# VH-VL binders against o27280, part 136

Target 1, 266 residues: o27280
Amino acid sequence: MDSMNVPEVLEIKRIVEESESVKTFIFSWDFRREVRPGQFVMVWDFRDEKPMSVSLIDPVRSEIGISIRRVGEFTDRVHGLSEGDLLGIRGPYGRGFELMGRDILLVGGGIGMAPLAALADEATARGMRVDALVAARTADELLFLDRLEAAGVNISTCTDDGSCGFKGFAHERLLTLEENHDMAAVCGPEPMMFQVMRILDERDVPAQLSLERYMKCAVGICGQCCLDDTGFRVCAEGPVFWSQELSRVREFGRYRRDPAGRRVPW
Below, E stands for the ipSAE of ESMFold2; O stands for the ipSAE of OpenDDE; V2 stands for 0.75 times the mean of E and O plus 0.25 times the DockQ between their complexes.

## First folded at step 6 (VH-VL)

Design A8 (framework fv_libevitug)
Fold by ESMFold2-Fast, scan of step 6:
Structure A8 (fold): chain C 266 residues (1-266), chain A 123 residues (1-123), chain B 110 residues (1-110)
Amino acid sequence: as target 1 above (266 residues)
Amino acid sequence: QVQLQQSGPGLVKPSQTLSLTCAISGDSVSSDSAAWNWIRQSPSRGLEWLGRTYYTSKWYNDYAVSVKSRITINPDTSKNQFSLQLNSVTPEDTAVYYCAREYPGDYYGMDVWGQGTLVTVSS
Amino acid sequence: QSVLTQPPSASGTPGQRVTISCSGSSSNIGSYYVYWYQQLPGTAPKLLIYGNDYRPSGVPDRFSGSKSGTSASLAITGLQAEDEADYYCQSYDSSLSGYVFGGGTKLTVL
């Protein structure tokens, strides 16, 4: 089993300010229990529960980290918490990233760098060569650059406004890079992931893409987690999918779900 | 290099207490990244974890349910060692007993083992 | 009878690939990391694999681990005579609140 149905109440051990809008909440973790890059947990503030990707897996310190972007009422409340405060954690849930080969490309947009930062740590620990393309709207929104640098990752940046690195979008930057990799892992807004996937498919690079979507429950029986054409449930069968699986999904890159589960164009 | 050296009697009578000691060199029994385990091995039950002791801000013990009512694992910081006491032994407790370190933390498994002590429960 | 199930024996010839399975349930392997130990006759077990598929320093890359669902496997490629030993898997079990081991697999190099 990759799930627990009852939240454990854990103390916030440390909070790292990643940016003006992103914080990483660090908890002690029993590393007899499996947690993998690409998995998520349900974070419970004793009112509402929301899925959050695991962004730090540190067995040496016996810590996990969960990075949370401020985007609404729940995340605003959680951002108001301090070290020593309590949160409920359920999980982990979902399948994690699979690593293969010697060279990996990571492509992350905004908060999508969170699960990729954990993956970068694992890939470097396994002796893989890691290249990361980190994308954001502005320089202030680029995440985990110091962590990636400390891990020995080769970093390229791009910003929509040109305030750091390449001026433009992740897929535009990727088109200027001619090197090939044994695999790629991609996480960010679905339109970005779709464009990146198409380029990687043309280059015959197998890619895993992580889909984080609004979820009402962690058991995979609600429509919020289900992809349109295939019946895959993100929390049960994802959130990580190979590019071959996503290329058949009409929903991917075209529309999203609102909080009521209705289809809304990007 | 970390080494674990075991000592204790090889023969114990039924109903008595089995007592073994594991002396640590190259590490501290109170190292906050280590846990100190007792495991036994018998032909009938194979490898069987008995329990562990470890220090963070205070001492903790975890014990296997099968032996919890009759087992005590104690650290001794002055001698840099830890011990096993198993009460009310029966012939089914006949086994090779090992001490072992988990380090660092729970993730990395039992990286250093003592030489083992054969304990026979017989009268 | 052990909580984790391994075949009691396995065999191969030098140079072959040998795989040893370890089967459990959702209360152990399905939720917790898997470890593998090698035990030569008359010696203590030696940690061979931790965290499902990592090798400690000094363990040859011929040894690898994998885990899928409630089962794990140890693979040995390029089998050598000195690999003849007993192999044990280990995990944690939430129902027992403790560590559990497989029954062991005796590997014979023919």
Scores: ipSAE 0.511, ipTM 0.787, lowest interface PAE 3.0, mean pLDDT 87

Design A9 (framework fv_libevitug; at its last look DockQ between E and O 0.02; V2 from the best seeds 0.00; counts 0 for: pae O 11.4 > 2, placed apart)
Fold by ESMFold2, look of step 7:
Structure A9 (fold): chain C 266 residues (1-266), chain A 123 residues (1-123), chain B 110 residues (1-110)
Amino acid sequence: as target 1 above (266 residues)
Amino acid sequence: QVQLQQSGPGLVKPSQTLSLTCAISGDSVSSDSAAWNWIRQSPSRGLEWLGRTYYTSKWYNDYAVSVKSRITINPDTSKNQFSLQLNSVTPEDTAVYYCAREYPGDYYGMDVWGQGTLVTVSS
Amino acid sequence: QSVLTQPPSASGTPGQRVTISCSGSSSNIGSYYVYWYQQLPGTAPKLLIYGNDWRPSGVPDRFSGSKSGTSASLAITGLQAEDEADYYCQSYDSSLSGYVFGGGTKLTVL
């Protein structure tokens, strides 16, 4: 049935510094193998292996790009690598985003913009109108703005500290934007995604959201990526889920409701 | 405008070697963006991929498992062409043989085909 | 026999919509892109669809591709007499380490 793929050892062809904390590592890729925006790969540095989203899908150059934020020991080691160094890659895995309609809204927080940048490239290539709400804590952490602009994406920004664009959270900025999209795609911190999902559901906008969970096998057999008691495996049935699927997942967003239906933190 | 022109004998006796060439105009056989394929077609087996050759820092070949022990595909950069050699042929190797460019890269499919060469294997 | 399974024939009248299926497995269509080729009588195949559902320049919009699981489909809308041809799906198969084609579908326009 399911088979665990063996990592292929690939040379880092090029490194793009997206910010002080985020680098995109570019590899040659065999485009006979299907890869879709929203899918992930397991990156192996010969000590440890972590899931990372694909941020660049470039069949013309036969390249993929993996964007990695420096957040801990594994990512510190990977950020220390240079062009010509080796990494193991296995995948891609998981369910990617599906495009529908003519108008798409992207809502990305921090590194969550990585899979959405790949989706934006595909959406614009298909002739869709793409609006992107790009969120970060500070202006220096807004990702992929030049790339999105070059692709013809209409960009709105927000920063927690107000250093660029709207001052505030992504869902607050979303309330001030037009409500005429055929679908939305969302990736970022889970509290942000929950608030954005609620607004989009109220507006009757179909939404797909990309989740992060701990992964070991990446092919659905070890159970490490399961969501609550629904049985959903993020590596197999996700990481991209429709909003309706997530509405039944109690751990998503990590809030509960009191008897009056009001939101109460855990 | 890329064109592929095939040449080679249309009759081959059993146990001998089938040899065909595919001349390329409008592109280079050593292009790092292209792969050069051979495909054959018969009523009994339809379209069948045989193999390809391509250049990335050095030359590589991929061959279909069904013919791997008998096939060789070689580029010729001086003549800007690539060849098919299929050893020890039998009547089951009777088919129309096509060369095709796969470009750019592996994603976009076989965008240019040669005219086809009927090769009959019989006594 | 063909690794990818297509119906041997299909037919329609001008203006109708016709679909041609292509069934495979997890070692091919389930993990690899699908391509479609049109072959007019006496000619070499011509690429119609790459990457599951993209059209090369010069292919009319009435041709479209789709993929679900281990199965793919070619749809032709606004059927025309010139569409009478053989149609082949193609993918890569990891267990065979090579490209694989469907058996072909002969489309008749009547």
Scores: ipSAE 0.579, ipTM 0.820, lowest interface PAE 1.9, mean pLDDT 88
Fold by OpenDDE, look of step 7:
Structure A9 (fold): chain C 266 residues (1-266), chain A 123 residues (1-123), chain B 110 residues (1-110)
Amino acid sequence: as target 1 above (266 residues)
Amino acid sequence: QVQLQQSGPGLVKPSQTLSLTCAISGDSVSSDSAAWNWIRQSPSRGLEWLGRTYYTSKWYNDYAVSVKSRITINPDTSKNQFSLQLNSVTPEDTAVYYCAREYPGDYYGMDVWGQGTLVTVSS
Amino acid sequence: QSVLTQPPSASGTPGQRVTISCSGSSSNIGSYYVYWYQQLPGTAPKLLIYGNDWRPSGVPDRFSGSKSGTSASLAITGLQAEDEADYYCQSYDSSLSGYVFGGGTKLTVL
């Protein structure tokens, strides 16, 4: 087995409370193991293992961050941890984002902002102009605003309830924005991403989208994250896909497979 | 080892075009995520970034606002080099010109520089 | 005239600690990474610090960078004769859509 498939037991260096439901866990990282925005790691709490996107990549401080939303038993346990506690981390896995052009648009929903925040850091470091559309159900669920602002990102917010920024969905807000970008990176609820992709395609803006599927092995072997018709494995060929690739994926924005392989609508 | 070798005339008359070339060894001008820059240095203006060219699926150029109307940076993949053209030069364009690479491994710092070329604008 | 402001000169004796400041604004240092370059007499600038406080291979650990707010600082501990050079800070400026440099600091080792 490749050494990259063996979990490393790492100490939680710091915990950042991003919101009521989201925490970022920061670890020391050996950057001899390269990691790119959009890639994910498998987090092991010695009981269960879940894929999590990397939300912070800091080669200067030799740190990575993983942002985790509290949504179930596994994440409940992880959220109960403290600085100094241990987690198993293996990876990184998957295809990350590619940067191109001068101006980039980030469209994120909820925890989907996690990988985009990491991408924003790289893009701004490169000297790119970064616009970010940050969406959430409510104002208190908007993520990484201060971090993005500090990085020089131009932020536009939208909330379902109108508690902050534009009242409505991300794709609706996007329709009100006239400016085109050289590329876009999108991550969030799949229905959101589906609508956003359509708009970007109509505008001829190259777009990359990060998908979420049930992952077990993370190495393209078990097939649990395989997309219908195409045979794309989200853990291997993804999780970041180009819009042209996703246009071939019928299930995109419509349904996903549960752990039992059943179709579950979004 | 990556090296940048500059070439071009050191004297240009006013209103003419300044032209320099930077030859790359040990790396490719079309290397992903790398950017190739021109910077100049003068006593009056210090270090001044002029612009860059880079390849990410296609070629992009960024130019400083101060010279945007007069500057062209072109890559040459066949010769693995990139060039600087600055039109309508004036004595204010007199400076030592440098080409430099931005390196992703150093988080986009300019880690490799050419030897510099003094360009004097004089009649 | 430089977008980033540096003291024109600094000095120290061998073994001493010297600090060079770089002052900017929210549109540059406040939002983007800071880089430092060392320029020896008659040579091209050399990358000294990247990403605010990280050292490239070959740069001694006696060189360190820091950033706070809209200002950055280069610290040199254990000053040596070979450290006599010009030092420049650099960042990106969103208002200018380009990289900007400081005016440079001439460091003299007494």
Scores: ipSAE 0.006, ipTM 0.506, lowest interface PAE 11.4, mean pLDDT 91
Fold by ESMFold2-Fast, scan of step 6:
Structure A9 (fold): chain C 266 residues (1-266), chain A 123 residues (1-123), chain B 110 residues (1-110)
Amino acid sequence: as target 1 above (266 residues)
Amino acid sequence: QVQLQQSGPGLVKPSQTLSLTCAISGDSVSSDSAAWNWIRQSPSRGLEWLGRTYYTSKWYNDYAVSVKSRITINPDTSKNQFSLQLNSVTPEDTAVYYCAREYPGDYYGMDVWGQGTLVTVSS
Amino acid sequence: QSVLTQPPSASGTPGQRVTISCSGSSSNIGSYYVYWYQQLPGTAPKLLIYGNDWRPSGVPDRFSGSKSGTSASLAITGLQAEDEADYYCQSYDSSLSGYVFGGGTKLTVL
């Protein structure tokens, strides 16, 4: 059965508790089927289906991992599952990240580190030097620090409250980091990504940014897949975009859409 | 260093059964991460995958739809080899036959190949 | 017809860049990894690229792979005389439940 359009029922092989609110669910995967960092899958608990980024891609063990943050009824039910329980998985969907050059900067906020952790694994396997700026509100919400360290990634942290590393926001920490990179990849809240993009653009560092909230559009769930005045469909082209595309979009990082589709400031 | 050595007949008559063997050195036919493939090559059909066998907790086989009704691929753990049996051959089955390993797992492709065996199907 | 389509021939001169295309559909390249093999006259195919764009140990970095949608390509930069060979792409096809190969491209170094 082709799992791209019909969910395959897979057994939860292993669960990793990343934090009090985040778990990674690990499944066996047929690696003839393409999966790239930055892509997502639809996770089905036999009642509701939600998009989730792929956070682990391990072809040596034939495993993928999906990291899920506890934010509502669906994710609460999934967090209640155990090894050996079943979930439906459909996909993968969307554009993945592209790697270029010899060194890369990763900038992740909260759960946005999930797709970047998978990217870090690929970048290190390709012989790239990887620097990661991991941002969260508090130390307890910093994700994947041990995975990144084990992969040989150079880690900088920042927290809004100063409980770990630099006290402040990701873009403020980035201003104190002066090392040049051939490219960057960014994933997190849109206001954070907008500020980071501006700094990287001034430094002439090409960046890819992942717009995770648009993942539902990639599978045709809604019609609101366009960005501001550009008119192009995020679901057809995303969720990963180059910074040059997003710099022309006045909506990115400044506005969100309300339920009526109206532009509202963040 | 892994090597695959092929043996079998070079001439088979139409309607007979083709039998080839691939002997493995430097690896085990029952290695958990390996799959053992048969591929053939002819001027008319190019490269054509025929099937594979592999071991996890038990033996599994995958066969190409075009030959599925005529093909059997069997491992032999005591001799560390695997074989191809193709029934009811026709001149269209004339080809160079290769065995090949996928390792580790499906992602990495067919990394080691046997030398090839030319099989002619003719009356 | 072959499920994956390659041009039957390609040519270049030493030092040039050559690309070889491989075209498929959503049931194969659109959903599954692409592999490339080099076959020198009188020898078995040799794995050149796996996972769309990875090189096995010992393959020079002047060989690279790429994939977009239902198509893939093999690029050879700094073409050398010893690159004269047949090149084959491979993927998996879900409708056939098996691996499929392209028809092959004979690369001539002029």
Scores: ipSAE 0.646, ipTM 0.837, lowest interface PAE 1.9, mean pLDDT 88
ESMFold2 (binder alone), look of step 7: mean pLDDT 92; pTM 0.947

Design E1 (framework fv_libevitug; at its last look DockQ between E and O 0.09; V2 from the best seeds 0.00; counts 0 for: pae E 9.9 > 2, placed apart)
Fold by ESMFold2, look of step 7:
Structure E1 (fold): chain C 266 residues (1-266), chain A 122 residues (1-122), chain B 110 residues (1-110)
Amino acid sequence: as target 1 above (266 residues)
Amino acid sequence: QVQLQQSGPGLVKPSQTLSLTCAISGDSVSSDSAAWNWIRQSPSRGLEWLGDTYYTSKWYNDYAVSVKSRITINPDTSKNQFSLQLNSVTPEDTAVYYCARVLRYSYAFDIWGQGTLVTVSS
Amino acid sequence: QSVLTQPPSASGTPGQRVTISCSGSSSNIGSYYVYWYQQLPGTAPKLLIYGNNQRPSGVPDRFSGSKSGTSASLAITGLQAEDEADYYCQSYDSSLSGYVFGGGTKLTVL
């Protein structure tokens, strides 16, 4: 119990450069601590601690992969690390994705593809047909395309600048895709997820969406990851929510919270 | 270390029921990271997956279409085992039967039992 | 008549490279990962390759796997006497709703 709440210091076994701004850090992992796609870990660089989604789950090699986008001081320091360097990991935490039916749609924006890549591996291994809509600002920021292709995923791409695939936003591309899915899993910028959720709700497609909020404790005690109106804690009741759960949440898609807990527009 | 140990009779008469048991050591039959399978091997048909049992929020079974009308696979959480029952056997069911674990995320058959030769003859 | 097609036999001399093919369809290898197993006489199959090209701990790096379209391949370099065994490919098949295996390839080390 208490070992889960204290970071375990692990050696970086391997680093995969996914793009100019995204690296996947691979660690040995004891799978007696089970991990599901959509769960997260807290990554500690001995100075600060941030939540990161699991992107690779490989119990045969006893490995876990964590994909990190360089966006600030913490992630800059982590991106500067090499194989053999140390990081603290605690977790996993949160509720992961649940699979249903035979046909699944994945919709990922930017780094949001990380937990969906892990889910795609599980879905294809169960014999599901997997369609993925992979979105980014530019072609060189489309993540995990080779991995998804190797898994047998049917990939559609969109980029804001049109450099690869459909030119436009993910929800615009979604309107042009087939409407024959049993469920969907969505992860990316919250405004994108809100627009995608509306389309999926109109199509009567059950959807699960992965949210990001500021986290401190990750075990539901401090209240920093709470959603307004419901008291849902993203670290405990989420980060993955069904669209029906989110339809009762007024803040979803409208604002976010800074580290001090203040409401901030998207 | 995870080990699978099979038991059951090696000779079954036609029209009877083939019954085998697989005991699990080092893992739980109710682990949500694994599925528990039966596979058989014969000279004429090679390796043939028969079915599985696994737990997520409840118990599920998947059965190969070729045997679905005759097969039952049951877990026993109290004894940490799972069983194979194949009804109405014929000489074509003569094979070496294996139990095997599939890990959910990689879906590899990573742990196999020792195998049991079952002969169907009068 | 296995769902996945493998050559019935292959051979090589110690130190050589040998390749074993596995052919499927869009309902299996074209849509799902490929796995390889080694079976020594009188024993159960042992996982050799998973996820198209990944090796479990303890499998030498002279074993490698690849997949292209609806076909897969197992390569063994630096062939050794202990590699003499039967080799099976495996995938999932959506039309059969289940796991499917190749017919096996008997590898002889001369």
Scores: ipSAE 0.006, ipTM 0.565, lowest interface PAE 9.9, mean pLDDT 86
Fold by OpenDDE, look of step 7:
Structure E1 (fold): chain C 266 residues (1-266), chain A 122 residues (1-122), chain B 110 residues (1-110)
Amino acid sequence: as target 1 above (266 residues)
Amino acid sequence: QVQLQQSGPGLVKPSQTLSLTCAISGDSVSSDSAAWNWIRQSPSRGLEWLGDTYYTSKWYNDYAVSVKSRITINPDTSKNQFSLQLNSVTPEDTAVYYCARVLRYSYAFDIWGQGTLVTVSS
Amino acid sequence: QSVLTQPPSASGTPGQRVTISCSGSSSNIGSYYVYWYQQLPGTAPKLLIYGNNQRPSGVPDRFSGSKSGTSASLAITGLQAEDEADYYCQSYDSSLSGYVFGGGTKLTVL
């Protein structure tokens, strides 16, 4: 087995409170492998293991950040940790985002902004113009706004309740925006991504979308994250997919499989 | 425009401490978007990174293995500068020393000082 | 003794295309971006290429960078007299936990 599949026990260097439900855990990282935005790592709290997107990539400081939303038992435990505590990290895994062109649109919903924040950093560092549509249910759930602003990202916000920015969904906000981009990166609730992808396709904007599925092995062996019909493994061929690839995936935006392999509608 | 201005003696005796200072203008030594580095260049060793200092909620240092036991890089926020101290110098430490900036999320040294020739001689 | 390997010299005539190679390993070029610097006599190195193939503002499009595997290359098209300088590749090495440079290539314009 490749050494990359062995969890490395790392000390939490810093914890950033992103919102009430989201924390970013920062680690010193061995960059023997290039880490790309959109890739994920497996986080091990010595009891359970979960895939998490990389939300910060800092080669200068040799650090990575993992943003974790509090949604269950595992994340509850992790959120209870403090700086100096230990976690197991293995990876990175999966296909990350590709950058092309000069103008990029980021569309993120909730915790989906995590990988996009990392992408924004890279894009801005390369001198790209970055527009970001940041969506959440409420204003207090909007993520990484200060970070994005500091990076020079042009931010548009969208909230379901209208507490900040456009009142409505991300795809609705997108319809109000006339400007096209060289490419788009999308991450968030799958129904959101589905609608956003449709709009982008109609506008002939190349788009990459990051999918979330139940992942167990992270190395394309167990098949738990396999997409129906196509045989795409989210952990191997993804989690970032081009819109053209996802157009072949019937389940996209419709259902996912739970840990038991059952179809669960979105 | 960001500029780095170096200062310090160009001659150091063997076994003594080499000391240089790099003054920053147009940026902050405590910027969380930059790391502040020392690099030296000699005919025998070429370009050699020595170490850096940077701030991200607290101060950090990274040092090259080759000089780790002898090197100290310190920031001075009051003067917006950072310094290099290299202890127990030998003639092998003779080189042109540069301070340089690395921006966050990059490995590029995008801003350099003018360089300081430091000769280690009796 | 440089971690990255460059040819010590290169030459070309005005208008020609010249390439400078930079060879490393999986712990540096294979995993990290490559940067290139131009150094004129008596001056500090100047960033020429960042991120394998990106040009900073002010750098002519005659300069281009590429990377493949554990090797990188700087290409100069339409060689000009002012291009005569030393060129250095640079990356990061995880095994050394530090920045690494090539030995430099002296480019002569004939």
Scores: ipSAE 0.040, ipTM 0.543, lowest interface PAE 4.4, mean pLDDT 92
Fold by ESMFold2-Fast, scan of step 6:
Structure E1 (fold): chain C 266 residues (1-266), chain A 122 residues (1-122), chain B 110 residues (1-110)
Amino acid sequence: as target 1 above (266 residues)
Amino acid sequence: QVQLQQSGPGLVKPSQTLSLTCAISGDSVSSDSAAWNWIRQSPSRGLEWLGDTYYTSKWYNDYAVSVKSRITINPDTSKNQFSLQLNSVTPEDTAVYYCARVLRYSYAFDIWGQGTLVTVSS
Amino acid sequence: QSVLTQPPSASGTPGQRVTISCSGSSSNIGSYYVYWYQQLPGTAPKLLIYGNNQRPSGVPDRFSGSKSGTSASLAITGLQAEDEADYYCQSYDSSLSGYVFGGGTKLTVL
């Protein structure tokens, strides 16, 4: 019996309010089991189970954190919980980010900054120089700025409405950043990631991108999270992919699939 | 601050039971954040984890498959120590035996006893 | 035979960089954190690295750990005579339900 596929009932040790719509739930973790930035866990509220990226990995305190944005029925229920309440956690699942070189660019949009915040901690622990481009629609949706600053990360921000930092989209801000990096990691809305990937490819910067939207079928036995041209199953072979792999996928950046499997433009 | 000190016989005859004790200072044997381990080291086999004892709501043990049928690790809360009993010893059990602590936040063997050389011979 | 594979020996001169490898499988290093221990002659092993790449208080920053897939490495920069010791990697193995160690690497400083 593979114990990593059985939900463990864990007590919510601490809750950090990241914004009005985002909370980080912190649990004690058995750090014999490796957890890597870019991996996800299945969160079970004893009614529904949803995939959530790991946003904090802290072996000194024996804690992991998962950051959850309030967007529907499940997340509304979870946001109503308090310290001391219980959730089921199973995993971790998926490929984590791979680090190479001496410096890394992180590009995160909205809640996509969550797995990148964990990656920033790992990269700085390895002695890498970390630059982060943090993007959101408004200033209130920029996440983890204080945590990234505390980790020694060089931060650039942009908001669609201009309420903080550069006024514009992540890819427009990236065009004003003139530094070369050994690699990049990108997580956020797929249209943002597509535009960012194109710029990084032109600059010859290898990038890893996280496709969190497909994690809805992450029980490991469904075929729904299969990419059109490559046949990759995001929950099994992802959610993290190199830009070279994604450049061969017709679906990436152009359309998604609804629960019925129909193509829906972004 | 935390220290582990070992005691036990240095020479044991084949087929007898090896018994060692590890005294804990600066921590409690019933601390719910710690597991108390036995590890041995021989030139032929290197470092081998043998097992542990730990307390959460009750006492638990884990044992290495290679010794599971012969080994018992027991806490003694009144003396703040834990012991190793290894039955039916053979010359292949000749090793330096260490007790060691694991904490749940690191899962590293962060504190080690001084070691006890045990020779199994007639 | 140890479950994790290390070279039996390594050597370097003062000031050099030395790397010690540790290889395993998906049931151990591929799924669990890697730890490193230094053992000076006549002493118990001392924790050098935990959680793949973290240093305990008192360990010089000349020592660093890394992990990739089913393999891990310990790097020692600015090698010093006092670094001459045996080095052991350690992980956990799900198929054995227990901790596993490498066979050890004897580091000689020439």
Scores: ipSAE 0.014, ipTM 0.516, lowest interface PAE 7.1, mean pLDDT 85
ESMFold2 (binder alone), look of step 7: mean pLDDT 94; pTM 0.950

